# Designs tried in a protein design chat: VHH binders against p49116. Part 13

Target 1, 238 residues: p49116
Amino acid sequence: EGPLLSDTHVTFKLTMPSPMPEYLNVHYICESASRLLFLSMHWARSIPAFQALGQDCNTSLVRACWNELFTLGLAQCAQVMSLSTILAAIVNHLQNSIQEDKLSGDRIKQVMEHIWKLQEFCNSMAKLDIDGYEYAYLKAIVLFSPDHPGLTSTSQIEKFQEKAQMELQDYVQKTYSEDTYRLARILVRLPALRLMSSNITEELFFTGLIGNVSIDSIIPYILKMETAEYNGQITGAS
Below, E stands for the ipSAE of ESMFold2; O stands for the ipSAE of OpenDDE; V2 stands for 0.75 times the mean of E and O plus 0.25 times the DockQ between their complexes.

## First folded at step 5 (VHH)

Design d4 (framework vhh_8cml_1)
Fold by ESMFold2-Fast, scan of step 5:
Structure d4 (fold): chain B 238 residues (1-238), chain A 122 residues (1-122)
Amino acid sequence: as target 1 above (238 residues)
Amino acid sequence: EVQLVESGGGLVQPGGSLRLSCAASGRTFSDYAMGWFRQAPGQEREFVALISWSGGTTDYSDSAKGRFTISRDNAKNTVYLQMNSLKPEDTGVYFCAADMYGLFYRTEYDYWGQGTQVTVSS
């Protein structure tokens, strides 16, 4: 057995579409979010341990955790995306929508609470100065979660999660040897990811995907894509 | 999930009236603004009327003002368009729409169901 992750799994580079517009643009946000989602799923597919679980298990795991992986990706790519600027603009627009009585107060409250949770999570990751290795292992811990309903091969998934936890511990202890409690500070941030609604994430970031099409429904297709197709999606290349 | 089914269309003489209904299924109807759009033969889809989640605010296209009234019944998960003084220019397929995917930007609507045909002809 080798390490769970290699240097190739630490590299996570998002390429943004055309320069950021000066105003809110749902198509720009959807394109950026889609690229991040495709990058995240391509990352998961590249892990030998993930491949070894088989297609059905792979689909079930990603369906269960895509929102957690996507949120970790938002935090990791926050600077490249200018995420804080995007979220501030959305908040400002929501405050204006209250004056126009477009949506119920309860609905606006749900969306605002989700944005605040997202901002808090990204801010906590930035404060901790989470590096590329730490992000890779946190994504692996989330991906190899044995506790989702309906999973098969739960024992093997748990072993891969434990391996991810062990390798993260070894990395943090060697790289940040002076900070004895760093690992604990990092790990206590993870449970918050499961409190975020995948439905609200879809409305915030995937508004350009219309009809009955959900992220959950397209996951099997994305996981089946060849490497060249992934590269086209994450760069916007033809 | 939300599904929208339009009904109440038909053939009517100029000056006549029709009442369109849009029945929604799902648990979120009362949280969304609802709109009516129409597509005339050979033309782009155009806005007709909008109603806020509570029914407290309505907006109409210039062609609909004074003739059409949008209303909703949140207990029945239904939105209505009462059309009076119909003209041949009102002929088209009428679509019910919900702002479920564009709530935090300027109004963007998803169209659901098949629409309902309105024909104004003598």
Scores: ipSAE 0.014, ipTM 0.432, lowest interface PAE 6.7, mean pLDDT 82

Design d5 (framework vhh_8cml_1)
Fold by ESMFold2-Fast, scan of step 5:
Structure d5 (fold): chain B 238 residues (1-238), chain A 122 residues (1-122)
Amino acid sequence: as target 1 above (238 residues)
Amino acid sequence: EVQLVESGGGLVQPGGSLRLSCAASGRTFSDYAMGWFRQAPGQEREFVALISWSGGTTDYSDSAKGRFTISRDNAKNTVYLQMNSLKPEDTGVYFCAADRYGFFYSTEYDYWGQGTQVTVSS
């Protein structure tokens, strides 16, 4: 009993690397993305319902949905990140790579299509004026997805997802009582998250990680970090 | 998912020639730029040559221009470095590298081979 999320789970504050460079570079973009990823993992780990599922289930859930959580985080933090400026810098680099013949046309097309989908998603969320409570519950709905292959405790996961949906409905109907179709407009945005490639997200935002290390391979280690280590990654503090 | 194996190194006299080969395994090889780097004992790795995914664009260090030629065969997942007019200062371990993030890091490489030794005799 009790609500799935507390006020602490609604608060989602990204601390950007400072100062912002005069010209955007890949190091700044990757550091910013890493902070958002660690903030998102720490957010998930702090939910009592998530903790109750156990370490193996927690790892499986986050490995399956990190790209969806990260994309929701990008949309939520778009202003503080200056995401439009970051995406413009990436597009500019891709255009230069075309002129220098450094990547195949098929590869550039795949990346440009991904950027377009990401821009569409973020613009849609901005147009809907999604608030902090709505973002928290959308992230919870994504996190507690019972339909990923290989999951145990799927009935418990489904119950937590249903609880997230019910609490979101209650919030929207009370806060936006005059907008009868707001909840439906919000929920139909979620399937688009699953159409975005985690591999391309990794290449766009997490280039500069050592060698061939994937986000999938580091997730178990991130989830095992102590609170002080998470705080260090989120703020850049030693 | 990409592994790189260099071959073709050896001992050669000044003014001689060597052709290095780098065999790659993996599905992304033909989509990315390939480069050659070298490292002399006690020195940092230095850039030697780069070839675009299609082979249409090449770039060389100042020391390699006019003497070395980089080429690739995407059907065989292989990149080559033809080295002519070799000098004692060309001595070092030669590394093949693949840039799977070429759209963002034009000079940063993800996959490295173990290297092949090139020695130009005194």
Scores: ipSAE 0.013, ipTM 0.309, lowest interface PAE 7.7, mean pLDDT 82

Design d6 (framework vhh_8cml_1)
Fold by ESMFold2-Fast, scan of step 5:
Structure d6 (fold): chain B 238 residues (1-238), chain A 122 residues (1-122)
Amino acid sequence: as target 1 above (238 residues)
Amino acid sequence: EVQLVESGGGLVQPGGSLRLSCAASGRTFSDYAMGWFRQAPGQEREFVALISWSGGTTDYSDSAKGRFTISRDNAKNTVYLQMNSLKPEDTGVYFCAADRYGIFYSPRYDYWGQGTQVTVSS
């Protein structure tokens, strides 16, 4: 059996829509986030090990981990997205919301804490200077998580996760041979992803979705899309 | 999950009054703005009144202004609509709805009650 990931799985190129708006724009945020989500799901679909698990298992895995994959994608693409600018604009909006009596103080606090956690995660990854290979393997470790409720084929999923961990170890040891603690510093960042609310991520980044649909409901459809249709979503052309 | 149950509907003469109640189940009621809507046979559902999560702000349709008062009791998870000076045109099924108000102030009426019938007739 060959490696879990090939060089083609390291490539992760986000194409942004029109120039960033001058003011907070929900539709621009949603379009940018949707492109990242589609890119992330297309990335997962391209992995032979993922395909081998079958459609039902693939759907269950992505439903369970999409928020973790999306957050890793935000960190990897933070500069391209100008994520810091987007989050600063949302923070200003939330601070003004208390006076307008639209959102409860508890909800504002909850969302602000989520934004802070996201910023800290992205900053920690940037400080570690995580490269494209490391991001690819971290996404694979998250994707092949055997511990989500309701999963079948958990032994095979665990095997693929362990393979991802071993290949990441081999890469880091060869590429960063003088930094004996680098792998440990990278891996201890992953647990924070599971503490981030998928509901708050949906409100922040996917409010502009037409038809009031949840990410959970659209995942099976995205995973079944034809390659050409899928590429059209990523580039905004069909 | 939030479940809404309306009560207080009935038959009343023109010029009369009714108080509608909407009881909500669920732990997040205090995060929701609450609205009242109505629908007459063969007509679209129309907005009547809205009250913010805190109860500090209210909004009314033009037909409801000056006659109807919306209020809430967050301790009892209940919203009310006091209807005065009722007219035959106010006849319809009255629905309550819970609006979480998205982070960007988009209305998100995620939950609706079954409705209560209001009939204004002699």
Scores: ipSAE 0.332, ipTM 0.625, lowest interface PAE 2.2, mean pLDDT 88

Design d7 (framework vhh_8cml_1; at its last look DockQ between E and O 0.20; V2 from the best seeds 0.00; counts 0 for: pae O 13.3 > 2, placed apart)
Fold by ESMFold2-Fast, scan of step 5:
Structure d7 (fold): chain B 238 residues (1-238), chain A 122 residues (1-122)
Amino acid sequence: as target 1 above (238 residues)
Amino acid sequence: EVQLVESGGGLVQPGGSLRLSCAASGRTFSDYAMGWFRQAPGQEREFVALISWSGGTTDYSDSAKGRFTISRDNAKNTVYLQMNSLKPEDTGVYFCAADRYGLFYKTYYDYWGQGTQVTVSS
């Protein structure tokens, strides 16, 4: 029985679109977010335990948790992405929408509340100084969630989640031996991920998607994507 | 998500009128600004008209001012473009677009569907 994750699963490197535009726009934000989403899904499908569950289960799991994986990715890549700058640009555009009577005040309030929750989550992770190993195992814990409706391999999924939790505990106890309550402080952050709306995340970061394609609809295709096609998407080459 | 379906196009003689409709799906239609764009063969897509979420503010391209009227019915999730005094230069495929992000320019709209063909010819 080997570990759930290898050292290769700790490496999580987001390549940003180049060149950066002089002024942030929705297409740049969408392309950046799409790259992070593709990176997150490629990360998940590279896990042998995940592959062992089979294609139908893999699709169901990622459909259920993509928003949680994406949000963890935003927190982990916040500096590389200049997330604070992106969120400030979104806030500015929403405030201009109120002034120009383009969007309703209730709609702006919903989106602003979501941005506040996202910022609070990212700030809490930054304050805890979550490292790459901890992020990898937190992503594994949310990926292997047995409690989503419609799952068929719930016992095996729960076993993989427990394995992720045990390996995270072993890592934290070894690496942060003087901080007795670090693991507890990290784990209590996770429930907040399930309270954030996936619909608002789609509207906030994936507004540049055109056609009848939702994140839910593209998930099976991303998971089946060949390596060359995946590399094209994360670099914007094709 | 907002999905948009355009209708009402057709062949009309110069000086004629057409009313275009855009049916939107999704319960957040009333929260978005809506617009009409058009594209002639071999040309870039150009702005025609805009209406705010409440219907309280409208804007038109110079070519549309005084001839076209944009309106919306939030209860029916529909936006309309009434086109009067049509000219051959108005020929093109007409697309409706939703501004889901609160900005309305070529890079900040969400567009769905194939558009509706308007041909002004004798």
Scores: ipSAE 0.011, ipTM 0.344, lowest interface PAE 9.5, mean pLDDT 82
Fold by ESMFold2, look of step 8:
Order: C-alpha cells, then sequence, then structure tokens
Structure d7 (fold): chain B 238 residues (1-238), chain A 122 residues (1-122)
C-alpha cells in the first residue's frame, strides 16, 4: 500500500493578496481566508487515500471537518497571514457594531469567546513549535475521522486515521527522539478543534461572501473544481 | 458601571494556599470578562488570570499556570482566584478587573477593585 502522506503533502504555502491595504477591510480578510480554505481543500483532495474513498464520502468527510482543517491552517500560517492583525481588525469592527446596536449581546459574547479560543490554540501550537510534517499528519488525523454521523466506509476511514497516527508517531520518535512526551503534547491539542464553531468562523473570516453563505453548501463545488480554476482562487487572479 | 471589592488576602507561608474573592455590583455582571492582576512594590501591574463571562474560557500567566485557578459564580456576582503552592514571588497587591465582552483580553479593563494584599513569607 505505501505511506499515507508523501513529501508533496507536507508543503503548505499560502500566498497573501496583493497589495496589502493600509487598513484591513472585509474584502482583504475574506480573500485571505478563502485562499487558506482552497489550499486546505486542495491539500485534502491530493491525498491518494482521500481520492480512493469516492466523491460522496469525500464531500461528507470535508463537510464534517472543514473548520478543524481551516483552524489548523490558521495556526500553521499565522505569521504569513498576520493573523493577530486580522483578529485585531475584526475586534475593532465588533466595537463599532456594539456602538450601533447591530449585534445582540449574546452574539457578541459568542464571537469574542471564539476569538479567545482561537488565539489560545494558535499560541499553544506556536509554543510547541509544530513542524510542517507534524501539521500534515495532524490534518490527516482530523480529515480521516470515522466517528462523524452519516459517514459511509467508516472502517476504511478508521484505517486511514490509524495509519496517519502511526506515521506521526514514527516521525516524532525518529526526529525528536530525546523528547519522550512530544507526541502526547501534540495530540492533546486536537480536542480544542472540536470546540471551534463553523458558524462563527464563517462570520469572522467569510463575511465577504454573498449573504450568509454556508461553507458546507460550497464544499462540493470546491472539491469538483478543475485545477486551473482552483489555482486562480489561490492566487487571487480572478 | 460595576464596582469591585476584593477579599481573602493575607499572610501565608511558602507552599500555602489562599482563596481570593471579588464581589461585583451591577446588573450586567454576566457580560463581563473578569481578570486578576497583581502588583509587587516598585513593579508594574502584571496579568495573572482571566475568565470569560460564562466561565467557559480561562487563561493564565506563565507563573500562575498549574498553581492558580480562576472561577466565577454568576448567581453571586463573584469571581475567585484559588492560589496554591504560593511562593515569596507571589507577594503583592491583587486587583480584580472587569472588561465588558472581553474586547481587550489581557491588556485593558474598564473597572478595577482597590486590591487585596497577599504576603508570602516565612
Amino acid sequence: as target 1 above (238 residues)
Amino acid sequence: EVQLVESGGGLVQPGGSLRLSCAASGRTFSDYAMGWFRQAPGQEREFVALISWSGGTTDYSDSAKGRFTISRDNAKNTVYLQMNSLKPEDTGVYFCAADRYGLFYKTYYDYWGQGTQVTVSS
């Protein structure tokens, strides 16, 4: 069968929109987030094990985990994205909405708690100095989660997840052989991903979409996109 | 507006424990993220711990992690700081602070208590 991931799946290069505006606006934030989302979906689609599961299973799997993949991508690319600056701009926007009474107090609290959790997750990943191989395997573990409701082929998905876990363990033991607890420290970060709300992620990063469009509804189209269309979205060409 | 009154400070031996309380007045306490800060003589005020309005999210300074626990009881309008394994370096005045909606996280808070003295010495 061979390895679940190859070196081509470790590369995860995000390119930001140009030019960078003097003041971050909704368009720049949404374009930046869209590029990360498309990069994450391309990454998933390029995995032979994912390709083998079939179109319906692929769609179901990504619908279940896209927010977790996106959040891992935010943590991995936090520096190149200037994520802290983006989040500060979002908070300033929320202050304006509060003064204009545009959002309920309950919604404001939900959004701010999500921002707090996201900042802490990204900080904890940076403190652990997670490398590109480790990110790739963490994304694979998240992608091949067999316990989501409504999935078909759950036995095969479970086998792929176990293979991702084994390959991560082998990599960590070989590369960080004198750090006995590194694998455990990395894996205990994953439950925090299940606490992230896809609804709030859409509000924070995808407000430039038409209306309140759900990422769930566009995932089948993203997964079917031809390579040329997909590359255009990553680079922001059109 | 919110008024904050701290209590529970005192003298304790190294390795000991204290529980600080902060009683808040105001109709909208459940909208406020709450924090504890401390200030040693001659030092700038430093962040110790914070907790979201529901208690669902907490964070700690590096020196507090594993030893201190922040909690809140919204029915009693009270926030707590349980301090275990106290060290002489923990000595200082501890301030309770409130930030509506938690917009400023660890940096700026709208309302502050007057502080309660914690002294750790043998």
Scores: ipSAE 0.231, ipTM 0.672, lowest interface PAE 4.0, mean pLDDT 86
Fold by OpenDDE, look of step 8:
Structure d7 (fold): chain B 238 residues (1-238), chain A 122 residues (1-122)
Amino acid sequence: as target 1 above (238 residues)
Amino acid sequence: EVQLVESGGGLVQPGGSLRLSCAASGRTFSDYAMGWFRQAPGQEREFVALISWSGGTTDYSDSAKGRFTISRDNAKNTVYLQMNSLKPEDTGVYFCAADRYGLFYKTYYDYWGQGTQVTVSS
């Protein structure tokens, strides 16, 4: 069997909506987040091993780890997205809600804590200077996690995760041979992803979704979306 | 309970520099995001800078950006504010604050220092 990932899986280019508005409104934030979500899901779909698991298992995996993939995507695309500005805008919106007494004190604390954790995670990844290959492998490790409840083919998933880990190890050893502990240093960042609430992430970035639509409910649709359709959405051509 | 004590304030000429320190009591310092605020006479207390629990995230007011740097040493239970290129309008009492959840937009915080006077004058 060939490698789990190829050079094609290293490319992860997010295109932001244009033009950037003077005021970052909920629509712009939601659109930006949606593009990242779609990119992340279609990245997963482009992996042959992912395809080999079948549609049901694929959907289950993505439902289980979309928040982690999305967060890694945020970290990877933080500069292009101007993530700090987006987060500041989100905080501003929240502040308005607070002033209007729309949120409980406990909820406010939870949400703000989540934002800080997210910022810190992204900053930590930037400080580590994680490259595109490392991000790709980290996403693969997160994607092929057998630890989630309700998954089928867990043995196969575990094998793919192991393969991702091995390839990452080989890459780091080859590329960063003088940094003996780099692999460990980047892997220890993964637990932080599990501490982040998918519900809060959804609330922060996807509040502009129509109705009560959940990310969980649209994941199957995103995974079935044609690449051309996705590209059209990104470029605004459709 | 955490007690905060500011130090490092004083008189400085325009263009000068000061480094403020805020020492926290107890062993739970790393559980709190830290911030600096200031209050000029007759003015409302205003936000200056904040730093996350581990120091991985910082933010500044528009007035402070490019001139001030917030940092922390969790081993010493201390947060710092390096202030460069000081201006007369920077004059005021500087306060450090601690917030477990980093809610620095609110009017109440978990803990406040007593403040240290900073005066920028020729």
Scores: ipSAE 0.000, ipTM 0.239, lowest interface PAE 13.3, mean pLDDT 87
ESMFold2 (binder alone), look of step 8: mean pLDDT 81; pTM 0.825

Design d8 (framework vhh_8cml_1)
Fold by ESMFold2-Fast, scan of step 5:
Structure d8 (fold): chain B 238 residues (1-238), chain A 122 residues (1-122)
Amino acid sequence: as target 1 above (238 residues)
Amino acid sequence: EVQLVESGGGLVQPGGSLRLSCAASGRTFSDYAMGWFRQAPGQEREFVALISWSGGTTDYSDSAKGRFTISRDNAKNTVYLQMNSLKPEDTGVYFCAADRYGLYYSTEYDYWGQGTQVTVSS
């Protein structure tokens, strides 16, 4: 009973490391990305439906979809992150390396293709002027995906995904009543999230992690964090 | 395939200087971007400096900027790291690495040297 998401779940506030360095570096990018990842996982664990699935299912779902949640978060927080500046710095570095090294390697092509797909995704979301409610429900649709290999409780996950889809539809029809095709335009953006490599996302945004740990390895830890401990990670509070 | 051997490490006083060398053997050294990484006692390996195959592009960690200079001599198959104004926190094993793509965000370099010890103490 009741809505899948509350106003608490619509609030998604990223606090950036301060001050921004004069020249972007891997550590600033990693710190910014880590804060967004932690915010995204804390957002997921705050959903009662998510908690009801149990610890093992929660871990499996987030391991399967963290890259999709992270990418939606990048799009939603693009302005506060100055994401265009971060991506431009990465592209400039890659372009200089390609030009100087005379290399047309498969890896460089994969990374540039990933950046292009990310830029196009964020651009499309910005042009559609996706609001906070729409982002919250899109994240919920991605989180409650029943089609990842190895999941248990797939029937219950599917029911939560359908509830997210229904609530998104109701919101869009009420709020954007004159735009009958808005929901379709929003939903057709989601498949692109699964075409982006989580390994390339880790290389671009998380290479500065202490201990060179994988995102897969830290997910269970983040999901078990208390709210106060989690807030310390996001805000950098002493 | 590339093999890397570091040299030039040693004990130096705070404020001193060291010049590290990395000698490469193999067919395609000039096609590789070269990086320097370090591992401080009790810490994970961290990025220090990067140079493209031609020497036209360089990048540095925040701790290295203004103090360290990376350079290369493709005719001698050697990359260098000039370290000035050394601090105790610069102590660690310094590794040379070769990467085909030259991505400074990557820790997955194709080839690694064995490392050379740098100790900054009184």
Scores: ipSAE 0.000, ipTM 0.140, lowest interface PAE 13.6, mean pLDDT 81

Design d9 (framework vhh_8cml_1)
Fold by ESMFold2-Fast, scan of step 5:
Structure d9 (fold): chain B 238 residues (1-238), chain A 122 residues (1-122)
Amino acid sequence: as target 1 above (238 residues)
Amino acid sequence: EVQLVESGGGLVQPGGSLRLSCAASGRTFSDYAMGWFRQAPGQEREFVALISWSGGTTDYSDSAKGRFTISRDNAKNTVYLQMNSLKPEDTGVYFCAASPYGLFYSREYDYWGQGTQVTVSS
């Protein structure tokens, strides 16, 4: 009956691996990405409406939208991650693959287009100066998407998505009252998230680090983790 | 920790087909991205095809696209290269390679087979 999200859902604090290596390497990039993924899944599982849908629905929703949640997280945490430096390091690795003929020209183009789309998305969010409340509601809108194939309880999911949209509208209208078109500018950014290939994201950010198990396969285990075990993953506790 | 052994090479006429196999030993095969490379006499080794650890992502050189298909069977620890519409320019030693860091980060494939000879006679 209350609001869909509370102030606790606005807090989204990524703890980076320490120390940062002198030169960025695949292990550091993947460890950073895994922490963000675990943080994103913990964020989702903390929402009472999400819990109310039940475990099977929770798993199906996160499997469908993890890449959208992860990309929103990359944009939100871009400064704490030094994301521009990480993406530059990825481009450097890709250029080395070009020189050694390790990838086809088509694949290199596809991966570069993915990186450019990611940079454009993160830049657009930064230019709009999206705040923590807006990020929380955007994540809720993508999480409660009723239009993914194979979902059950689509009526309930749609109601939660509509509630997220209404609460975002109320927030933006009160907080940015002088900017009549802000909500529209924010919402038109969301379709770009569905153009991001989850397979390319997985290969760039999650290679080997989660035991080479697909993210689809690991999602139910992450969602079932005890709080202590889960907190160990997002903080990097030994 | 993986050993690779290629097989299936041979002599074939232009327009013919061959299926190459790469058998891997060790418990870690399913953790590796797998690739096929070839080397013609007097030339540098060139990329042909690759497949991710899960089989969900594949990539091909321009010369292989539409003619070659890479696949893997993780239960059998084997990767395959089905080669159709073979041309004399496809002649070379074909090598199987494995990378623990997937498709994009490895500047070198860590594990290589000995190679299998493919000869396409005109």
Scores: ipSAE 0.013, ipTM 0.315, lowest interface PAE 8.2, mean pLDDT 82

Design s1 (framework vhh_brivekimig_d4)
Fold by ESMFold2-Fast, scan of step 5:
Structure s1 (fold): chain B 238 residues (1-238), chain A 120 residues (1-120)
Amino acid sequence: as target 1 above (238 residues)
Amino acid sequence: EVQLVESGGGVVQPGGSLRLSCAASGFTFSSYAMSWVRQAPGKGPEWVSSISGSGGYTLYADSVKGRFTISRDNSKNTLYLQMNSLRPEDTALYYCTKGWEYIRFLSDYSSQGTLVTVSS
């Protein structure tokens, strides 16, 4: 019985659009976010345990947790994305929208609070110095969540989640043996992900969506992509 | 250099049909999903449909479901949109794009489009 994740599943490399524009714009932000979303779904699809659950279960799991996976990806890739610069550009756009009377004050407040929660989460992960193995297992724990409404095969999903938790525990105890409470500090961060609004994430990072299609409605199609299509989407290259 | 050339537009009466084509070059066509996007006069762009690189899965905007069919011929590097039961609100300039346009901004877009007018 092998580990839930192999070294290939720990590797998570985001390729940013190039060149970076002189003025950060909605196009660059959306393209960057889309690459991260595709990378996150490609990562999930590559896990043998995930494949073993079957297509219908895979679709239901990712639909339920894509925002948690995406937010963990933002935290993990914050440096390569220059996420603080992206969030500053979004805040600047929001301030301009207030001055042009294009958005309600209440909506702007909701979005600003979401940005603050996202910054808080990413800062807490950075402060804890979460490594690549820890990120991989945290993503696996949120992916294999048996408690979402409408799921079938919940006992099998729970077994994979427990396996992820046990392997994370083993890794942390061996790698950070002098930090007795590290695992507890990491795990208490996860509930915050479920308080993050997927609708606001869509508005912040996927403003360039054409036809007003929701992320959860497109997930079945992303999961069925050929490997070459994934590579094209995550690199922007042919 | 990505090159996309749309054709097949025209004037048609309500309830009519048109078949749009998009000839692609400058990239490995079969490795990428393709999309159709339209822009009506005075409106922003609207995503219409997307198809996977293999052609095995398709996605449609709610406004066109049951009326439009997206397809591709990877041997000819050509994307198609079969439009049936056309309505006046389908009047727009139609563009093909590289990738899943509904979650990627219009980054690979450089074509002239093909005009579809639904009127008497």
Scores: ipSAE 0.006, ipTM 0.295, lowest interface PAE 10.5, mean pLDDT 82

Design s10 (framework vhh_brivekimig_d4)
Fold by ESMFold2-Fast, scan of step 5:
Structure s10 (fold): chain B 238 residues (1-238), chain A 120 residues (1-120)
Amino acid sequence: as target 1 above (238 residues)
Amino acid sequence: EVQLVESGGGVVQPGGSLRLSCAASGFTFSSYWMSWVRQAPGKGPEWVSSISGSGGYTLYADSVKGRFTISRDNSKNTLYLQMNSLRPEDTALYYCTKGLEYIRFLSDYSSQGTLVTVSS
């Protein structure tokens, strides 16, 4: 019954491609997003409780929640990524695409609504001044979600989710003792993550991926990636 | 400094075969996924295939699945692409890239690629 997460699981450091281009481009955005995705999956793999569920359950679990983990990562790393600038540039591009009749109005509307939801989520998290411990436990709560279709070991997953919730409560009560409503304000933000389309996340942040490979298809391989391989991917350096 | 040198391209008839090689230096080759990317004349870059550092996992674009085989020899720091049942639409300049970087073609400025032409 040790803690679900250790201090090593609180550390979440995104290394951005260097140097940042003078003008944002699709390659920079997609490489940054890919690094965040790999960091998020490596974070999940490092949790002993996650490993204890077994490979098949691990794969199903991450396939079900990668978009929620990725979105929490975007919120946590928003300043490092200059995410507001990226989203503003995407919105401007979409508005120009509408005027040029390059895409269907319905599709552009869906994508813009997704961007607005994402920006609102990230702004809410920033206003709450969520710290590294809180982000780690929020990620654990979404990772250990027992209610996704097709999951096995749902009772054990539920146990780990409850443990994450209890440890988050203990942390918040000790660290923010005078703010009795902080935990409730944080937790009420999580349902919004389920409303965000993984397909639209792929189009926004993984546009410029070549070929027909989807995020879902590569998840099993990322989860099996050796630490040295993984570090090579996220840094882009030897 | 990362250096990637492609070779093995040439002119072949439809239905023919070629084996491409990529000699890698300047990094711990066995620690990285490696990928093949191609660019056809007048077209954008297209990811072809990727292989894990150990060689245990491979990924292929739908357009080449069942025809192309990616492999590596970590003792020689060399990446390979075996191309069978070649089609005119496979005509392209082929590049190898470091990592699982589907989003970046020509990520190494020293790489010139190797030309594959499929024509009768």
Scores: ipSAE 0.000, ipTM 0.243, lowest interface PAE 11.8, mean pLDDT 81

